Miniprotein binders against q56y42. Designs and how they scored, part 6

Target 1, 350 residues: q56y42
Amino acid sequence: CSNNTSNITTFKPLKLPLFWPWQKVKMGPLSVSPMGFGTWAWGNQLLWGYQTSMDDQLQQAFELALENGINLFDTADSYGTGRLNGQSERLLGKFIKESQGLKGKQNEVVVATKFAAYPWRLTSGQFVNACRASLDRLQIDQLGIGQLHWSTASYAPLQELVLWDGLVQMYEKGLVRAVGVSNYGPQQLVKIHDYLKTRGVPLCSAQVQFSLLSMGKEQLEIKSICDELGIRLISYSPLGLGMLTGKYSSSKLPTGPRSLLFRQILPGLEPLLLALSEIAKKRGKTMPQVAINWCICKGTVPIPGIKSVRHVEDNLGALGWKLTNDEQLQLEYAAKESPKSMIQNIFQTR

## First folded at step 18 (miniprotein)

Design n1
Fold by OpenDDE base, fold request of step 24:
Structure n1 (fold): chain B 350 residues (1-350), chain A 98 residues (1-98)
Amino acid sequence: as target 1 above (350 residues)
Amino acid sequence: SPEEVLQKLDELFKEIQEALKRGDLLAIRELLLRLWELVYQILEEAREKGNPEAIELIERFFEIFLRLIEAFEYGDFEAFKRLLDELKELAQEIKRAL
């Protein structure tokens, strides 16, 4: 009696797409999902407690994002602590390679990495070599977006010009499909845009801290300039490091090392947390999903962090719907009543 | 003078420690930028003088400083304190190499 073990190919039911192809966002020559994911925690042992035993869980979380049509993944060459420097890019490259091999889904993954403006990157050639080193860690021939991680304008304006020429050379060599910047303010964003434009290089993205906790005059001005210049704003920390999740309040402060930051910002966030909660309840959504959806409605591409399958599932629920204009205004009003915002990056220019 | 630059370095570390005791995050942000700018000037001077020992120590300082910035942005002030103490020790080594 030959036991024919019928390979029951468990057809995972085709999950309906969370968004339609026409809802993809143009970012220079690229077409990206309305939301991306950030990988800052990957390899961060010091602050996030990364361990290599987490890699399988991170891979599952990445694959879940990819299965749901997410194609934008943000990283940096400086991510990963100590001996784990560049670990985020290494993991992302591994996961892309293994996922494409397993599923035959020609989902064009757009890798957006950020090159640190290290003080020892003194030549455009050294900055191009940083791009090559990222390509090697990622195990890909071309980046989606090469980003300058911060401006050196305040302390090293001559280095900044060299780094900008490095971006030009990366593009001209075909090492990147597009170029972007991070932590640029309004004035410096215009300067780099004009510098790149005169050299035939389109600036495709500007990455800044943008959320309901980071929507001040400067962030709104950056957004306005981005809209005028056809630059896509990438919004990092869309959840305000977890303050917009409803997990914490003035009466439920976190314990431990992060308590100081949270004690300074959570008092007076009650109107914003209430508005998020009310809208979330009305929409049958979570507070994080509402906060991320707000970033999308503002015409930004939010990049929440990949930490687990659960966090990816929760964040994916921000797609396939939109806040009304009135719901957006209600959130923005409540956000303006908050006496404190998030602290900006130290290199955030004017 | 080189001596005045080194004095300003010690002053900035004191001011950061005082701002941290007060919980003044905006002051810390500004002081961190000033510290970065000052150490960058020291690096340029060390390059002009051809001091490879000082250059290596200062490059290591900037690697640790990026972790300090991440700790600040993430709001882990225990990690921030440890990294600040490490930077303060390394700053004394830099001073001896100059």
Scores: ipSAE 0.882, ipTM 0.948, lowest interface PAE 0.6, mean pLDDT 93
Fold by ESMFold2, fold request of step 24:
Structure n1 (fold): chain B 350 residues (1-350), chain A 98 residues (1-98)
Amino acid sequence: as target 1 above (350 residues)
Amino acid sequence: SPEEVLQKLDELFKEIQEALKRGDLLAIRELLLRLWELVYQILEEAREKGNPEAIELIERFFEIFLRLIEAFEYGDFEAFKRLLDELKELAQEIKRAL
């Protein structure tokens, strides 16, 4: 076909909202879509094969998400590899600025970024400066959520206190609307919640790996704490980095650089993959849509990645419906019978 | 002592490579944290001594190390091996600067 078929705006299906405004969820002072999108792949040449020629498709995918009511986008100051360090934030900022649907409404987008706990971030002022650098790359005046990317408790507990004060300062200076953490275990999550509360800064979110492949004892404990304390859990890798998509199975193991990980985990997942497949077929959905919907049903906000218009279109199908309680229990039972689960971030220690 | 720390650094690289050969992902996770902790100690000592050459090399080490951790989490063990080799080379430069 012709290059003219690259313009998605010439074909639009019936414009019914995928979810109504009252289906948005609270995240501290923020109201966010029940699903967001992650941008780890944006600028990542090493793992995701990013090339600048992909930017137009990424921008189209971003616009598709906006058109369907998504307002949460997650990035990090460390996203982008080599000379493209910080490129994920630059791309997101560009897409926000260039969006015609956001003219006069840029504050409607909730940008969540993460600040790496680099060993050279030794003062709260340095951490605040990391936030200012992110705002500069994004070309916006205020973040929705500023997140500490991981806990330093296991190797540098004194640094962690400095970084916590940095989050307080970001909030007090108006650089962020809310603060959060990522890759925190249950003990440190309670500690930072109490620390921030005594300083008048509510912890709005905790971002951890959470999925049907990441729902072990620790992850469920973290979720329970979030539920008790009014912290919104943001689920990263809700598709198990591809293991929950149905592309691979016990009989169709992958080859290539990721094969070791899949060989370790995927053969034990047949009951889960079958349960996902059966429910997907019954509901007229895809397996990714069921896996993401499960995260939504648990009261978390999943952030699957944006890589293409097709992937965003498929993931949007996770909205507008809910698994029944029986379907949720079926999936959870199948997941708990699996002999292996995804390995948590190395800094997520108790 | 500094000599013991540098010896532990070499041993950790070997242990990570051995764990990778046997596919022991949980061991790799634990060893990566130990390596991060050790290099953090080296950075603290370099700061105390006022050694800007070592500090700069160690900061580069941590930037690459974050990519190694990401390759591990993503499960790209070809990228992981290449980054681990890059870190081993940089570790030799750090030893010479200390």
Scores: ipSAE 0.887, ipTM 0.949, lowest interface PAE 0.7, mean pLDDT 90
Fold by ESMFold2, look of step 23:
Structure n1 (fold): chain B 350 residues (1-350), chain A 98 residues (1-98)
Amino acid sequence: as target 1 above (350 residues)
Amino acid sequence: SPEEVLQKLDELFKEIQEALKRGDLLAIRELLLRLWELVYQILEEAREKGNPEAIELIERFFEIFLRLIEAFEYGDFEAFKRLLDELKELAQEIKRAL
C-alpha cells in the first residue's frame, strides 16, 4: 500500500549530477566529493540500535550516495560494539565489493578509516598491523586515508611519536594513499604537519567537530591553520547530533535517554533555528540541507551519518547550490547570538 | 604512589556520578579525560611489574571506556550510566589483580 521511494529506478532518460567534477575538492593527492558520509551507526548496537536486519537498507543508502557522486566514506576500526567490533568496516567493504555501479572502479571510492590510539598500540609496527587488520575487514588492498583517531600528546607524548611513525610506515608500505588526523587542535596540527612533510607523507585531512553549533574561536583557529597548511578540514557532526534538524526545539524536546543533552542546549538556540528555518523556506530546502551546505561553503567536507535511504536522500539535497555570502553571515551571526554550543570530544587538543 | 592512584580512581568515579546528577556536562568531559589519563598510568605500572592478568583487565576497561565516551558524545545518558557501573565493577577486579 505504501509507496516506497527508496527503490529508485536506475534507468533514466536524462540525469544530471548533484555536483560537477570540477566541484570536487582536493585532499592531498585525492579528489573527493564536497560531502562524504560517516558510518558510526553501522554495527553500533548500543547507541544506534543496529541489527543485521538493517543491512539491506544500509546497502541501498550506500548505493544511493554512490549513484549521486559521493566517493568519500568515513569509518573507524572502533566502529561496532561488543561482538560486532569492526563491523562498520566489514559492512563498508561488503557494500563496495557488491556494488554493481562501481564495476571494477572500486579504487575511485575514497575509504577513510581511523585507528584508535589504544594504549596497547605502542610500536609503529603495531599501528601498521592495525591498518592491515582494517584492510582485511574492508577487503581492499589500499585505503584512501588512514587517520589517527585522536592525539595522545596530553598523556602519552612518546606514544604519539610512535603512532606518527606508524602513519609514515603505512604510507611507505603503500597501505594508504594519504594520512589524516582527528580531534587535533592547531598546535598539534602544526607539529604533525611538519613531521610528515619532512618525511614526504601527505597529511591530507583534519577531522574535527565543526558546525553552526561548533564554530567557536578554537574551531575557527583549527580551520585557519588547515587553510594555511593546505589540510582539508572534514566536519563531523555537522547537524549537531540532531540539534540542527528542526525536529526538536525549545518547545518540542525529545523524551528518553538523550533528553538531558537536548534540554541543556536547545533552549538557547532560537536565533539559529529561526535563521535556519527562514533560509530553508526561502531556498526550498530543509534545515539539515542548509546546515550542511554552510559547512561546504566554509570549505570543509561534512560527513553526516548514513542511517537510512531517506536520510541520504535528504542530505544529498545539500549539494548543487550555495548559500549567498549574506545568508552565511546571517547564520553565523545567529549562531553567535545563540549562547549554547556542542561540547567537544574529550580528546580534542589545542 | 600506587595507593594514591587507586584512591584517585574511586574519587573520579564519584565525581563523575555527582557531575551527572547535577547535569554538568562540561565537568563530565573534563573528568572523563582525567579518568582516561589515570587508567593509562595504572596500565604503565602493570606493564612495569609484568602483570599480564591486570594488563588484560585494563585493556578490557579501555574498550568499555571508549563506549562510555561514545555514549557521552552521543548524549545517551542511560547507556552512559550502565557503562559507568560496568567500569566501576571492572575497576575492582583490576585492583584485586594488582
Scores: ipSAE 0.877, ipTM 0.945, lowest interface PAE 0.8, mean pLDDT 90
Fold by OpenDDE base, look of step 18:
Structure n1 (fold): chain B 350 residues (1-350), chain A 98 residues (1-98)
Amino acid sequence: as target 1 above (350 residues)
Amino acid sequence: SPEEVLQKLDELFKEIQEALKRGDLLAIRELLLRLWELVYQILEEAREKGNPEAIELIERFFEIFLRLIEAFEYGDFEAFKRLLDELKELAQEIKRAL
């Protein structure tokens, strides 16, 4: 009597991700999740209190994002404090390489890095070398998107042309799949688009501060130009540094170093916080999820910062639904009633 | 003149400190851009004159200045003050090297 012990292969049930972004967004030649994640906190000791003991927590946050169909990660070569310069790219490269969910699929991750316009980057070759240094830190052969981090037009217009030629050379050399810019205003965005177009290089993205606290005339004009030119707007700071979270109010100011900024903007923000709270309750969502969903509904790709699993889970809840046009208008009306907006980057051009 | 540029540098640092005391964040933004532009001009002049000591100090100034901008954008005005003081000290070293 031969006992055939049938090996019951226990199929682990495929945990369908609760928030799978079924709808990918086009960004030039790329197909990205409708939300990405920003990594500015990674390696930032001064402002975020980064320590290497946090790397496991950041890895878990990254893996959870991937498991839920996030494939866009924004970084910069300038991220990381002092001796940790480039640490964000190093961590992202490590996490992509070590991710079990990416076995044979590392190329499905779209890394969008930003190259600083350092005053010592005087040649197109030096700027291409900055791209190579980012590839080395990331341990990948090709970037998803190479971004110019800011325009030098106001103080070094000759350097700007050299940096633009550097973007062309990065694309032509196949070091990047697409090129983008950050902190470009309307007029300078058109100029770089036309410069790249004449050279057969598609401008795929423009990254600006865009949120319910940063939707002024200039941001709306940038959005309009992006829509006309087929450029995808990437919205950084979609939560207004946490002001749109409902954690803080004029009666509940943060203690410590950020108290000055919050005391400037939170007074008179009550109509917007109320509208966010009402819509959040109606939708069974959080205020941050509503604020991020608004950025998506406006046709931008928001890149909220991640620093924990909890932040990933909270932000993923912004996906799989849409605000109605009426809810969007209610939020935009309440945002216009706010007496103060976020301050733009110092390099944001006209 | 080189002396006028150095005087303008001291004036900008004073104006930033005064704007910070007032909590005038818009004025700080504008003054930071002017400070960047001014120090960039000083760097170009130092390159033209072939002053490697001044170039190295100014490059270090820009590295710290990027952290100042990050502190400003994040709204950490305690970090911003510390970095601004460090930039002021380094600006005096640059002045001695010019």
Scores: ipSAE 0.880, ipTM 0.947, lowest interface PAE 0.6, mean pLDDT 92

Design n1
Fold by OpenDDE base, look of step 23:
Structure n1 (fold): chain B 350 residues (1-350), chain A 98 residues (1-98)
Amino acid sequence: as target 1 above (350 residues)
Amino acid sequence: SPEEVLQKLDELFKEIQEALKRGDLLAIRELLLRLWELVYQILEEAREKGNPEAIELIERFFEIFLRLIEAFEYGDFEAFKRLLDELKELAQEIKRAL
């Protein structure tokens, strides 16, 4: 009696990418996923406890995002602490290069980096050299989006003009496919748009803090200007540093260094957390997924930070569905009842 | 005067520390921008005078200041305090080099 042990080859079901094909969003000449990922945690030892032993986990998170049709990755030349300055770009470049073997008909990765307005970047040539240094760390010939990280208008208006000319030169040299800005307020956003337009350079994106915790008069005005001018708003901190996750409440404050900020904002956030929870329950979604989906429904491209496969999986669940207008209004009403909003970047202009 | 600028620097650090004790995050944000603007002015003056030692110290100040901003935005006020103390020490070195 020959026991034919049939090797049941357990076909691992090809996990169809949970949400392919995505409706791409226009961002100037680019077509990006409706959500991107931010890489600020990559190389940040001080605030995130980054260690090089985490690189494999970050790579897996990147690859999972890419496999699920995410093609927008936001970074900056200032990301990475101390000796790890530029580590975020180095890691992203490594992961893009190593993922090329996984690229079947996959979408081109759009790298959006931000160039710091360092006080020593006094010439447009030095700012163009910052772009080249980012390209070298990324190991790519062309950036998707070159972004000015903040405006110097308040303290160094002459430097700002030099940096704007640097953006023009990056575009004219083909070092970037498009240009963008970060931390620009309504008035300064119009000024740079008009300047770039006179030079034949389209402003493709404006990156600001935009979430259910950052939807004040200024953010709505920036959004309106972006819609009018054909600029895509990139929303950073869509989860309000985790306050929109339901992990924390007035009764369940985080311990340790972040307790001060959370104690300032969580009291009175109950209506918004309740609305997020109710909608999440009704939709069979998580509160983070609802908060990210809201940013998408508002016509922004949210860039939540990634640290692990789990965070990517959770954030991917924000896609393939939309909040109704009534659900959006319910969230926005509850958000307006919150007595405090998120603090804006120190360089956020008017 | 250069002396008035240096006094204003000490005052800003004191005001930031007082705002931090109060938990006044809006005041901290405004004071951080004022500190950035003031140190930027000191850098321009150091450039005009051709003081390379002061320039190098001030450039290092801005590198640490960016980490202070990141700590503030992230809400890590333990990191923020450590970085603020480091910036206060470096500000005294800058004052000695000017």
Scores: ipSAE 0.874, ipTM 0.945, lowest interface PAE 0.6, mean pLDDT 92
Fold by OpenDDE base, fold request of step 24:
Structure n1 (fold): chain B 350 residues (1-350), chain A 98 residues (1-98)
Amino acid sequence: as target 1 above (350 residues)
Amino acid sequence: SPEEVLQKLDELFKEIQEALKRGDLLAIRELLLRLWELVYQILEEAREKGNPEAIELIERFFEIFLRLIEAFEYGDFEAFKRLLDELKELAQEIKRAL
């Protein structure tokens, strides 16, 4: 009796690409996936409960994103609490380096970091040194996008000019491939664009809170300016801190520390949650996938957080399809009927 | 006067605590920006006077303040309250160093 052990070559199903190369989004000289991932939770012990024992799970989640053609990863030099300051950049640099099985995809990784406008960063040279410190933590020679994390215009307009010159110097020194900003409003966005343009530095990206819970007059104006000026909008908090997930409602409020925020916004959100649920059901998708897909359809690049393999898998399901114009309008109508929006960053300018 | 700036600091902490009790998140956002602006002015004055002890304490204040902003944005108001209490204590140390 010849035991023919049929080597069932488990054909790993050729995971069809979630998007085609021509669906990559331009950000200045860079070509990025239609969605990126944010790394704010990495090293955050205080609010997220980060522990170093989670690093293997975060690496698996990163590798899963990279395997599926995600090449935009957003971080900041201020990410990581206390002794873990800069931990997000350290982990991202480690994971990029250790992803050896993905060498072809490693060369396509666009790291977008944000440099804090700390009150002690008083010179352009100190701000360039912040970029060098990020490169050292990331273990790379050049950043994809160097971003100013917020504007100082409201309290330190002289510092802001120094930080803008710091961005110019980073670009001229080749430390960054492109420059961007975060938390800029319409008027201040035009000012920095013009300042950089006169110095031969293209403004590549503007990162703002943009979602079905953050699509007010200001966000639409920022989007219009970005489209006119060839700036790519990066959408942070595309899920509205989880309010757009359907996990919570006016009848199912969260308990504990986040209850106050959710009690302020969830009442009257029923039309939007209903529209998300109906479209999700019709598409065979989750509510998070619909909410992220909306951000993509609006011509932004959403950056949901990497928390686990499961969250990456769910968020990746936002790719490979599009909402119709009618479905987008239905969501936008329901969002406008919602009496409350997300609170903006304290440094968000006009 | 330096004394008026220090009094305004105590007033802002009180107003933030009152806004938190009311659940007035928009008021908290505005008051946090005013607190940042005020402490930035105190830092510039400490630099002009060459007070290294006050500068170090104020730099630490801003590091904790960034965590307060993160707690506010994330909506963890228990963490926010703890960080606000820590900033109030540190503000008293800054006052003693000025």
Scores: ipSAE 0.874, ipTM 0.945, lowest interface PAE 0.7, mean pLDDT 93
Fold by ESMFold2, fold request of step 24:
Structure n1 (fold): chain B 350 residues (1-350), chain A 98 residues (1-98)
Amino acid sequence: as target 1 above (350 residues)
Amino acid sequence: SPEEVLQKLDELFKEIQEALKRGDLLAIRELLLRLWELVYQILEEAREKGNPEAIELIERFFEIFLRLIEAFEYGDFEAFKRLLDELKELAQEIKRAL
């Protein structure tokens, strides 16, 4: 009498149980939900077709996340295209300010933003000013995490030293509770860790592409360094930009402007997609929930994007349970059989 | 020399277009970093010579370049092609201002 999928519904009840069966995790001096949300799509007309008419749905999705205990939201000063420059931060700030559930408690949200390593950010003071501009767009007094968006070591190592000093100054001036980096490779990650440690500045996070499609030797080396040094890995693109959702396969390729990427990677992923599907069915979960849960089981904090209320509802189902060790190994072996992996950010260093 | 740097810029655009035509995403990733490095060098030279027109154009180039990188990472190759053409046009304006 019902459809074949008994574990997914078009309207899933919220807030089961009364107390969530998960705890916040440590990220330096911060306590964050074990999953956060990314806001890359907010204000991005170029890639996601953003229109201001979507703001009400985005706000509803933000409130749903808050109501379910999510306190980590990741943005960047470069998010928003054209005349919408900085729009992602403006929207996040608006939603925090307007939230009735946060009334008097806005500082309980951990805002993580990223400062682009633009070639005109040449002094530590200029980098601090970028942080102040982010705070102004967000309409908050302090960030949870101020992140250097990428390393300049590959092309401008002297600029990088200036940006590192800028992170120190952001912390010393009380503009951020902690600092982080994004798109850092293993060697540069150790270097900035040592730099910040001797200056008493908490490096709380390293944000890289990490997923069942992005767990090659270098990403695992970054993960190992994070574990050793007490740095929390934030996993971006935990669903492989949609390739781990089950919506597409070698027999059901997408159409449109992204088809080249999917045609390059999806062939050969059938063992991984099948393993995800089998475990999802066994556990009464969705494939995205399994893929996100895997990131959580590895001790990372994944930040899937906020696109709609429905997607946030589904992603919240990744919380409150844990893949068994055997299920994790099954997924990892299937992922290693894949002949293709996601391409890393162009700035990710050694 | 300045002539060699500008010729290398044109060659990188051609290499990126060729890599895209054959679908070589790893090559595109490496070429985009090399293009970023080269334009960064051009910006430093424009600053040393005190050329504000070139500096302004190059800074605009980097703003669009970040969108190109985002289109590449997201896999939107129609947006990528349009942005690459826009950067190619800006590169000609930069050459004239140098």
Scores: ipSAE 0.886, ipTM 0.949, lowest interface PAE 0.8, mean pLDDT 90
Fold by ESMFold2, look of step 18:
Structure n1 (fold): chain B 350 residues (1-350), chain A 98 residues (1-98)
Amino acid sequence: as target 1 above (350 residues)
Amino acid sequence: SPEEVLQKLDELFKEIQEALKRGDLLAIRELLLRLWELVYQILEEAREKGNPEAIELIERFFEIFLRLIEAFEYGDFEAFKRLLDELKELAQEIKRAL
């Protein structure tokens, strides 16, 4: 005979990986998942409405990513607003420490953090101490990647040389397995690569805004230099800050504080949004999944944000398949019809 | 001169506010970098003269400024306006401490 029991079934995806180990990509001495996750929203009350009541869902989202083979998590010492300064790193460290799936193997997670080029970081030792403070907030002994968050070349070129030496010292002291840069233009990228190469320090990554809305001449030049020099491009804002999701269009603009940015760019995106929608329907995917997959197909590692379990579930669907060459060209052609592209970080150089 | 740099600071705030009113995002990007550069120069001068009150205010200015830059990049212009007003007030405190 049979008994009924009160069961609450939590949906849990299959335990099979979305990608096989041979699909991981090299990032200097590191082997990383073909997509990572960014943590900008963690502790950001100003832009993302962070509240500590969200921590349990963020932790579940982290665990879902980890269970599906993601090992790259990107953070920064500047992530977290006001009294929550550094909160993103503290949360990531907490989730790594508390993860049952990582018990005894926490070092298999590749933590990438960024050190802000604050005007008071004027000696290499001060920059190294920023790295030590990040390690303390994360509660780990070594970073996967320590990144200079932006170039100071446009306004303080002497500070930049000090920060480069700081990256060398971080590596020499064993605080990081490799170093990277963020928001570097093509000329400065070549310069820091040469500087680090002569000192035996692996420049493993360059993190820039790269997407179907951010692939202009300068971004493509950065990509080409990365390919030539063996630097892995990390794509931030792969969804164009929400413009590539299909949630908005020129006839369906967001209301409130972001409408000005969207009004600058969304007019003229209709061909791209249509191409994304058509390919998504054909492949049985979502528009975000197609946009992220495109970044992967270009040989970059996109880092969409961790906001909720649902968003992580959707973003994981970008893995395990590839756009055909024709589909990539269709998207790129449609993207080139846009009269505007995303505005780059104010510090991105030539 | 130091007085000329401080006058230019006030002018940059006005230019940023005007560019925001007309929705000129590329102009705002260029003006934000110019503002960052000018305040960086003010900080260097405050350090040379040994003015710890000004230095502390300017460092707080840069922390808020980073939030302003993030609001600009994210496209949250309500947050941008509030942070710009906060920076403008702090700039007056900095000028008085110099």
Scores: ipSAE 0.885, ipTM 0.948, lowest interface PAE 0.7, mean pLDDT 90

